# VHH binders against Serine carboxypeptidase-like 19 (SCPL19): the designs that were tried, part 21

Target 1, 268 residues: Serine carboxypeptidase-like 19 (SCPL19), of Arabidopsis thaliana (Mouse-ear cress) (q8vzu3)
Amino acid sequence: SLLVKSLPGFEGPLPFELETGYVSIGESGDVELFYYFVKSERNPENDPLMIWLTGGPGCSSICGLLFANGPLAFKGDEYNGTVPPLELTSFSWTKVANILYLEAPAGSGYSYAKTRRAFESSDTKQMHQIDQFLRSWFVKHPEFISNPFYVGGDSYSGKIVPGAVQQISLGNEKGLTPLINIQGYVLGNPVTDKNIETNYRVPFAHGMGLISDELFESLERSCGGKFFNVDPSNARCSNNLQAYDHCMSEIYSEHILLRNCKVDYVLA
Short names: E, the ipSAE of ESMFold2; O, the ipSAE of OpenDDE; V2, 0.75 times the mean of E and O plus 0.25 times the DockQ between their complexes.

## First folded at step 10 (VHH)

Design w5 (from u6, 23 letters changed; framework vhh_enristomig; at its last look DockQ between E and O 0.01; V2 from the best seeds 0.00; counts 0 for: pae E 19.2 > 2, unsure alone 60.0 < 65, grease 24.6 > 24.2, placed apart)
Fold by OpenDDE, look of step 10:
Structure w5 (fold): chain B 268 residues (1-268), chain A 124 residues (1-124)
Amino acid sequence: as target 1 above (268 residues)
Amino acid sequence: EVQLLESGGGEVQPGGSLRLSCAASGRTFDDYAISWYRQAPGKQREWVSTITWGGSTNYAESVKGRFTISRDNAKNTLYLQMSSLRAEDTAVYYCAAHIKYGLGWRTAEYYDYWGQGTLVTVKP
């Protein structure tokens, strides 16, 4: 592990404690997971500990640190070819919590596998790897074992976080050490049930005033409250859904305050 | 939908230079990230270079310093200037246009459009 005292783009020493490192996991130790650990700026000994899992899947949790709930953010919105400047955030959860930003699975950020086989991942495998990571991490950080522990994440992590919590709980029940003081989990903008989420888009749009009362009522009547995988033979429902799509065509469905813009498909 | 057509392929000696072109039709590709790929005989298709709509460029390590990707939006054409060509550069070269709708990872819509390819042969 490494204590990071300064970062490119940040002037002067960091005013918070940042630790980075690798944890070896897997039966053969063929997976190395990288993490960013930011101590609470209030009371590390008593404040909750949260592991944060960025979705994607495969997106680095550095995104959580820099774009979500961490103590740093980029100054400005444009890259000009130089080291981007960093600034402190006022809304950081690290003001009241210890946060462990995990890059998982292997292939995310700086996390890697030593064999081709070990690079293979699944949601279930990731849940187990998270538990393994935590058990190993806590051995090296025993001062945090007693802290109330939470699993957090966003986006696709909605598929991972509940399962990870379950694995941690099961591990505790099986007598795995150290016992993790798991209290719960937190999700932001999570992916959960595809059908429920997709279906709710219509009433949500109506609730936000993106479609008219008339269209919404017509949709409810014609589609019977089911707005996904509709029968093509139901012409009325299909037509109403087309009208809905037209209303939403210029709106980013995941964030209705944003325009539905074309974005670069950036390749590695 | 955008259609892509590669040209400029041919035979060249090692150390030589060649310039490939990719002409887009149907739609302008100013909203797209555009890439070059290549496929050598008996090998998998591999990424060569990408240029974003904003003009940022990236290269495979094997071609870095030798190849230059550029685009002319007015002509709706992508270019690949190849220099210091090697035998291992022999391949069918493909251009591709990539676009993402939305900012999400899984819920965004991704589209890739491909050309038919142009053959580059580096031979003494």
Scores: ipSAE 0.023, ipTM 0.319, lowest interface PAE 5.2, mean pLDDT 90
Fold by ESMFold2, look of step 10:
Structure w5 (fold): chain B 268 residues (1-268), chain A 124 residues (1-124)
Amino acid sequence: as target 1 above (268 residues)
Amino acid sequence: EVQLLESGGGEVQPGGSLRLSCAASGRTFDDYAISWYRQAPGKQREWVSTITWGGSTNYAESVKGRFTISRDNAKNTLYLQMSSLRAEDTAVYYCAAHIKYGLGWRTAEYYDYWGQGTLVTVKP
């Protein structure tokens, strides 16, 4: 694990504790699940601990940090062609809770699998992997075992959140250790602007080096900086988005370190 | 308000046993967990053990297999049975109640109540 003291786009050192890392899971350790962990700003030793599960296809757990209930938000709506500026929020849940933001299943965000078979996912496999992740994570963080524990997520996580609670409870009953102090689950509908989220995905892929400068520049010119709800009769934008989708699909299928890029925009 | 009173501390030889108790009084709760913590001189407070409302128990690695947390709801009392005591277990032991009032995550209020502590000394 890594204690993060600064982030691109945020001025100065972080005024909260952020840990990132991987936990190995699976029968042969063939899945690596990435997480962000933010300690409570109030009383981390006694405040509740929650795992926040991402909703919706193509949304990493950093979406929870940046768009839902974490301590940071992007400044404004405008895209500047680089990592967007970040600011603190005044209404973060991490002011009174410890929150673990898990990137699951494999292929979400920085989470990956070492084989094609280990990459395959289902709702049931994801629920089981969340339980495996938590038990391994608690072994490395025993100071949090006693904290009241909740599984949380937005409405898009509706089946996964209750199912994960069920898997944890069954694991406790079957004698899996460490015992997890599960109290229940929380479902929320975080304020997310799908248009803003989708608009960030293309520049983010460019910033990560997943698409070429040429493709990104063509997308910007032809689509006018709007990559969702685009006019299908705009042939140049449509063709460039198809090239983007193809590029992301090939990266996902050949390198399995990144999830298949499912563009989250409205076509009608 | 919740009041917690620890008792049962004292001096013991290495390898000996003690039973700490924590008597609780106050109003009813929606949900709670009760923990033991300890603080040796010059050290930070350290978590020892927790028992949840559902009866699940957990222990710090340093005390697993030697300490047992339990509760007696009829007496409104929490216990820590300590065995195989070592010099490193010398500390002031505190009980703490972790109480949730209200429903749902966004509207719940969380309170921690602490006792004043009881001293455990394990002789050299």
Scores: ipSAE 0.000, ipTM 0.102, lowest interface PAE 19.2, mean pLDDT 69
ESMFold2 (binder alone), look of step 10: mean pLDDT 76; pTM 0.766

## First folded at step 11 (VHH; framework vhh_8h63_2)

Design x1 (from t14 with S30D G54E; at its last look DockQ between E and O 0.04; V2 from the best seeds 0.00; counts 0 for: pae O 14.3 > 2, placed apart)
Fold by ESMFold2, look of step 11:
Structure x1 (fold): chain B 268 residues (1-268), chain A 124 residues (1-124)
Amino acid sequence: as target 1 above (268 residues)
Amino acid sequence: ELQLVESGGGLVQAGGSLTVSCAASGRTFDDYAMGWSRQAPGKERELVAGITWEGSTYYADTVKGRFTISRDNAKNTLYLQMNSLKPEDTAMYYCAAHIKYGLGWRTAEEYDYWGQGTQVTVSG
């Protein structure tokens, strides 16, 4: 693994910690999965840790780093096949969370397999590989094993994200080590039931420290744990949801441009 | 394990053509993504052309349209046909290989095996 001090297109040294590297997985170490790891800018020792899974044709996990929730953005409207200038975003999730951006399956970005059999993928295989990746990664980063842990991803990560959570939980129950402090998952722009996904976003935002304990408790009390399809006559719940939406829109609107990537892009 | 031996280098006039080849031995040639890199004196090695086990090709912008990479799996041989040669093409040309499914021919760090190189000198 390498601590990256600078990136092509960004002026000067990075003001955040970026690590890249490979983790070997599989029975004979026949898959090498590449990752980007950005430590929280606030308190990496105690802040949540998330693995961010970007699925989808033509996008590598760097799409999460540059287009979803990471600390950098391109200074252009979209990627044009060269390395455009990079700038810091006003807000990113890495200001308050540690985030792993995993390139999976083999063939995404810099991730590869050493045999043709290991190169073949399926959703189930990918879910197991994410669990294997995490356990090996935590062996090399024991300082993060106690952090609250989440799995996240974009809409193309549909069932992969919940499936990975299931594999992690099953692995913990079977006594696989190190135990992973799994707290939940989030799907950004999900392909699944939007109402259910929205209902998880409020507790997720609270767990990440993006909204105050007071706002979350007020939401929970007034809305009864249901944050979608709210009865319009419930004025207190509606007002609290408006406050929540306002808070989140200020954070997300100043983050980065969120677009589907049409090319496979890897930082040099 | 895998051994790569280049041949066919030499002196050629600007505007001329030259074919370099790379004979592979030791393991099955079919499993490898293959490529050519070059290094001029005082410069870093530069990826020039690559070809995957599926036959997909890559060319650096500096040689696109002038160079053609090909492979003959029956003879375990990789070729680089170089046309319209320029003095700036003068370099040691190295054959390289890797067995990393999903990477193709992208960066020098993915190369597992290298030949000793063959010198190409373009005068003009």
Scores: ipSAE 0.173, ipTM 0.519, lowest interface PAE 3.8, mean pLDDT 75
Fold by OpenDDE, look of step 11:
Structure x1 (fold): chain B 268 residues (1-268), chain A 124 residues (1-124)
Amino acid sequence: as target 1 above (268 residues)
Amino acid sequence: ELQLVESGGGLVQAGGSLTVSCAASGRTFDDYAMGWSRQAPGKERELVAGITWEGSTYYADTVKGRFTISRDNAKNTLYLQMNSLKPEDTAMYYCAAHIKYGLGWRTAEEYDYWGQGTQVTVSG
């Protein structure tokens, strides 16, 4: 592990404690997971500890640190080819919590696998790997074992976080050491059920005034409230969905108030 | 980056056999784990079969014992041999590829690249 005292783009020493490092996991240690650990700026010994899982899947957790709930952010939104300047955030969760930003699975950020086989992962496997990572991490950071522990994440991590919590709990029940003081989890803009989410796009569009009352009523009637994987033989529903798609064609689906550009403004 | 083109679909009688193929281009084929998914009208897309770089295979319970997935890296081609076909096998069949989730292929959403699909219709 490495204690980071300064960063390019940040003037002067960092006013918070940042540790980075690798943890070896998996059979034969073929997976190396990289992490950023920011200690609480209040009371590290007593404040909660949270592992943060960035979605994607496969996005670097540095995005969590710089764009979500961390202590740093870029000044401005444009890159001009020089080292981008950094500033402190006023809303950082690290003001009251220790946060462990994990880059997982292998291939995310600086995390890697030594073999193709080890590089293979799944949501379920990732849940196990997170547990393995934590057990190993806590061995090297025993002072944090007693801290109330939470699992957090956003976007695609909605599919990972609950399972990771379950895996940790099961591990505790099985007698794995050290015992993790798991308390719960937090999700931001999570991916959950794709069908439910996809289906809700239509009523959401209507609620936001992106489609008319008439079109919405027609959609509900013709599609029976199911707007995904529609039977092509249902011509009325298909036509109404086409009309819906036309209305939404210039709208950025990830955030209706942002410009529909090639650049994605939302964390994956 | 990776382009996938399915072929071989068609109409077949119940109990018959059919082989669909997927031609890959743009990148090295052997860098990807591959799979077949299918989607019937009004139903969710479901994974049918998967194969890793090393040749490990997975099959959905609904096709196990009837379908065989294979790959020819020299030809950059993925295959799905379908035997003992049933009317419920009627669907658009899609070829898919991924590089990260070789063992996570048991859900259709785990794949990164998709073809346009080839229609398989089983009468009977």
Scores: ipSAE 0.000, ipTM 0.238, lowest interface PAE 14.3, mean pLDDT 89
ESMFold2 (binder alone), look of step 11: mean pLDDT 79; pTM 0.800

Design x2 (from x1 with E109Y; at its last look DockQ between E and O 0.06; V2 from the best seeds 0.00; counts 0 for: pae O 10.8 > 2, unsure alone 61.0 < 65, placed apart)
Fold by OpenDDE, look of step 11:
Structure x2 (fold): chain B 268 residues (1-268), chain A 124 residues (1-124)
Amino acid sequence: as target 1 above (268 residues)
Amino acid sequence: ELQLVESGGGLVQAGGSLTVSCAASGRTFDDYAMGWSRQAPGKERELVAGITWEGSTYYADTVKGRFTISRDNAKNTLYLQMNSLKPEDTAMYYCAAHIKYGLGWRTAYEYDYWGQGTQVTVSG
């Protein structure tokens, strides 16, 4: 592990404690998971510990650190080819919590696998790997074992976080050590049930005034309230969904209040 | 790993319609955002349409109102219905996929998986 005292783009020493490192997981140690650990700026000994899982899957958790709830952010939104300047965020969760930003699975950020087989991943495998990572990490950081522990994540991590919590709990029940003081989990704009979420896009658009009452009613009638995986033979529904798409064509569907760009790399 | 196979291409007269399909295999289809790109001779590959796992769609300005992208997760198939076809729509059409969420739309070259393409020719 490494204690990071300064960063390119940040003037002076970091005013918070940042640790980075690798944890080897798997029976053969074929996976090396990288992490960023930011200690609470208030009381690390008593404040909650959260592992944060950025979605993607496969996005670096540095995105969580820099774009979500971490203590740093880029000054400005444009890259000019030079080292981008960094600034402190006022809304950082690290003000009251220890946050462990995990790059998982292998292939995310600096995390890697030593073999092709080990590089293969699945949601279920990732849940197990997270538990393995935590067990190993806590051995190296015993002072945090007693801290109330949470699993957090956003986006695709909605499919991972609950399962990871379950895996951790199951591990505890099985007597795995150290016992993790898991309290719960936190999700931001999570992927959960894709069908339900997809289906709700239409009523959401209507509720937000992005489509007319007439179109919505037509959609309801023609599609029978099912707006995903529509039968192509239902021409009326398909046509109405096309009309819906046209209405939404200029809207950033991932966040209707943000700019609609051709290419958008902002976390949603 | 995900494999993509396009089909449905062919010769069509201007003003006609054509639907191309992309069959996905090897992994769960609904884990991917999908897109159609095309490449005409002597031109760069361009993103034509995209669809996320959540059903959000994107269309290039050149095809808006004429093309419709859709997906059937149960059949692991992506579709592109092309109406009011124009000679300038002539191109090799490629199916593409990526597993990234929360990053908005990608350029044609940022997708992770590609098919071999299906040729669409529109005669004037």
Scores: ipSAE 0.006, ipTM 0.238, lowest interface PAE 10.8, mean pLDDT 89
Fold by ESMFold2, look of step 11:
Structure x2 (fold): chain B 268 residues (1-268), chain A 124 residues (1-124)
Amino acid sequence: as target 1 above (268 residues)
Amino acid sequence: ELQLVESGGGLVQAGGSLTVSCAASGRTFDDYAMGWSRQAPGKERELVAGITWEGSTYYADTVKGRFTISRDNAKNTLYLQMNSLKPEDTAMYYCAAHIKYGLGWRTAYEYDYWGQGTQVTVSG
């Protein structure tokens, strides 16, 4: 694991602790899942721990960190041709909770598989992998074993969020260790439907692992680094922007005014 | 284990064309993402072109439009077609492979397998 001191687009060193790393999953360790972890600013030892899921293989877990409930948000919505600016949010969930932002399935952000079979995904496989990820992660972070634990995500997470809770509960019942103090799940919803200026977000989305290297390089090649006022006769650029928009659909739902977003949750 | 053997290097005149190839043996070829890297004397190794197991391609800006990477899974062979060659293309060309599904060629990760290299020299 790695403590991250700075991020692209944020001025100066981070004023919060950000850990990143990989956890090996599956038989023979054939899936490597990448995560971001932000400790609670209040009382990390006793505050809840949540894993936040974004859904979809093309959207990195950084979506939760940047657009849902994390300590950072984009400043404004005006593109100026360079790395998008970031600022601290006033009301982050990480003020009172520890949050893991998981990149799953393999192919999301920096997460990958070592075999083609392991790379294939399904909802059931993802739910099982989340349980495996957590148990391995808790082995490496024993100080959080007793914290109340929740699974969270947005509406684009589909049934993955409740299904992961079920897998964790079943794992506990079967005696898998360490036991996870699962309390339930939390679902977030967007506040407004506001389009976000694509040009200042595209290279940032790539740098944060929100889109694949392949998609970003196709966008740069076909669009010439300019992703607004695109000539409609440039079919390759237009098609790549449509793929980008599909990948980022959860982000559009979270909007840049994150501190005003509401959360719905139920206890399992 | 995967074994990689390059061939087809040689001397060409500026503006000419050359195809280098890489024969793979020892494991199923079509599971690998593959690529070509080059190194001139006294220079760092440079990733030139890549191709994923699904056939998606990547090219360095220095060769884009002039070089074409392709793979023939039936023959377990990777190719690099080099056109409009320049003296700056003079280098040892290495075939490389990895099996990390979901990562592109631009991430900072280590290749698993390398060939011995084939020399390409462009005069004039």
Scores: ipSAE 0.132, ipTM 0.502, lowest interface PAE 4.3, mean pLDDT 74
ESMFold2 (binder alone), look of step 11: mean pLDDT 78; pTM 0.794

Design x4 (from x1 with T28D; at its last look DockQ between E and O 0.06; V2 from the best seeds 0.00; counts 0 for: loop humanness VH .158 < .165, pae E 18.3 > 2, placed apart)
Fold by OpenDDE, look of step 11:
Structure x4 (fold): chain B 268 residues (1-268), chain A 124 residues (1-124)
Amino acid sequence: as target 1 above (268 residues)
Amino acid sequence: ELQLVESGGGLVQAGGSLTVSCAASGRDFDDYAMGWSRQAPGKERELVAGITWEGSTYYADTVKGRFTISRDNAKNTLYLQMNSLKPEDTAMYYCAAHIKYGLGWRTAEEYDYWGQGTQVTVSG
């Protein structure tokens, strides 16, 4: 592990404690997970500890640190080819909590695997890996074992966070050490049931006035309320969905109020 | 949204070759990572091959060296060329797509869109 005292783009020393490092996980130690650990700026010994999981999947947890709830942010929105300047945030959760930003699975940020097979991942596997990571991390950070512990995440992590909590709890019940003082979890803009969410895109479009009442009624009738993975033999439903797609062709699906521009990053 | 329709399945003798195709309807085909999965009777669905939007490929160990996944973005079509087929390759083959970007290869169940499948049967 490394204690980081300064960062490029930030003037002077960091006013908070930042630790970075790798934790080796897997039966053969073929996965190395990188993390950013920011201590609470209030009372590290008593404040909650949260592991933060960024979605994507595969997005670096640095996105959580810089764009979500961390103590740092970029000044401005434009990149001019030089080191981007950093500033402190006023809304950082690190004001009252210790936050462990984990880059998972392997391939996210600086996390990596030593074999191609080890790069293969699943949601279930990631839940196990998070538990393994935490057990190992706590061994090296015993002073935080007693802190109330939470799992947090956003976007795609909505599919990971609840399962990770369950895995941690099960591990505790099985007698894995150290015992993790898990209290709960927090989700932001979470992905939950993909099919339900995807299916709701049509009603949502109608509710937002992006499609007509007539088209919506036709879609409901012809598709039977199921607008994803439809049977291609249902020509009427397919045609109506094509009409829907036409209406949505210029709309940015991730945020209908923003411009539909090509984006080279994904958080959800 | 994508709609996926597989074709090209059939009966083939062991050692033979077969190409299955997946026609995609909808927007932004070239933004999706695509994959082929298969499911044999009584077995779990398994990822066979994957290809990213940039053309990077993945193959399961059981098909590596025999199968080739490719895509034609101009035709909104995904392909799986299967050579040196074995009876063990008998399965329903499914086309799948996802738009979530990450390093590493996801399991078959984590794709966002699926076709209805095309049956491939290899006689021994």
Scores: ipSAE 0.005, ipTM 0.246, lowest interface PAE 12.6, mean pLDDT 89
Fold by ESMFold2, look of step 11:
Structure x4 (fold): chain B 268 residues (1-268), chain A 124 residues (1-124)
Amino acid sequence: as target 1 above (268 residues)
Amino acid sequence: ELQLVESGGGLVQAGGSLTVSCAASGRDFDDYAMGWSRQAPGKERELVAGITWEGSTYYADTVKGRFTISRDNAKNTLYLQMNSLKPEDTAMYYCAAHIKYGLGWRTAEEYDYWGQGTQVTVSG
């Protein structure tokens, strides 16, 4: 692995921790997957850890780092034969979360395969490779084993993200080690997966510390673990979801982890 | 984990019709892409039909126009309606499921959960 102190296009030393490296996967080590790892700027020991999957077959994970939720962006909007300057973003998820940006499948960015057979990809193979990558990565980063863990991605990655969560959960069940503290997944654009994404929004917000334990327990109890398409006659569940929605709208427009909702919201 | 049990197989005459069913147990049936595969003795397994959680369907060319896949999410059940049956349709028919929101659904290698199968025999 490499601790990166500077980047082309950014003036001076980086004000955040960036690690890059490769993890070998497969029985013979015939696939090398490259990653970027940005530690949380707040409290990396306790903040969530997320792997971010950028969409598109063969798309570089730097898309997530520079265009989605990472700490840097290109200054300006045009590539004209030179790399534009980099600047810090005003809003970055890495202010409050540790994020791995994985380059998968082989052929994306700096990730590669040593044989034609290892280079061939499918969605199922990619999901298995993500699980294998994570277990190897955690061996080298044991300080993050206990952190709450999420799989995230944009809408193009939408089907791969839930599949990877399932693969990690199956691996834990089968006794693969290190055990991964998987809490769920996050999608940036919920097309085609609206019901599953909606149902995970509430436990995700709780895991991020955005809602209180009391509100979360009330939601679980009143809604029975289902937070979408609820029966309007279930007034307790509906009222708790309205309180949740109001809380999230207040937090979303301000710094994410500086405020938390009160447990006894009265809406009307 | 999704558990699959097929039923409805049997003996039919050529030109006849038969419906096979697959009862699924486990959480979140609605989130899985499902399929039917078949295998005759001495032959490779062939995916004959698939259906995504969104309702998009696939049919192998050998059954297109004769077979219809459908799902009833309220009953956690997958169906295959087989019409105009031919002796070549004789096989063990297996119900299969992807992982949740699994990508790729047009080949048998992409399915993770399998039933024990139900025999369909077309005579003559």
Scores: ipSAE 0.000, ipTM 0.113, lowest interface PAE 18.3, mean pLDDT 73
ESMFold2 (binder alone), look of step 11: mean pLDDT 79; pTM 0.801

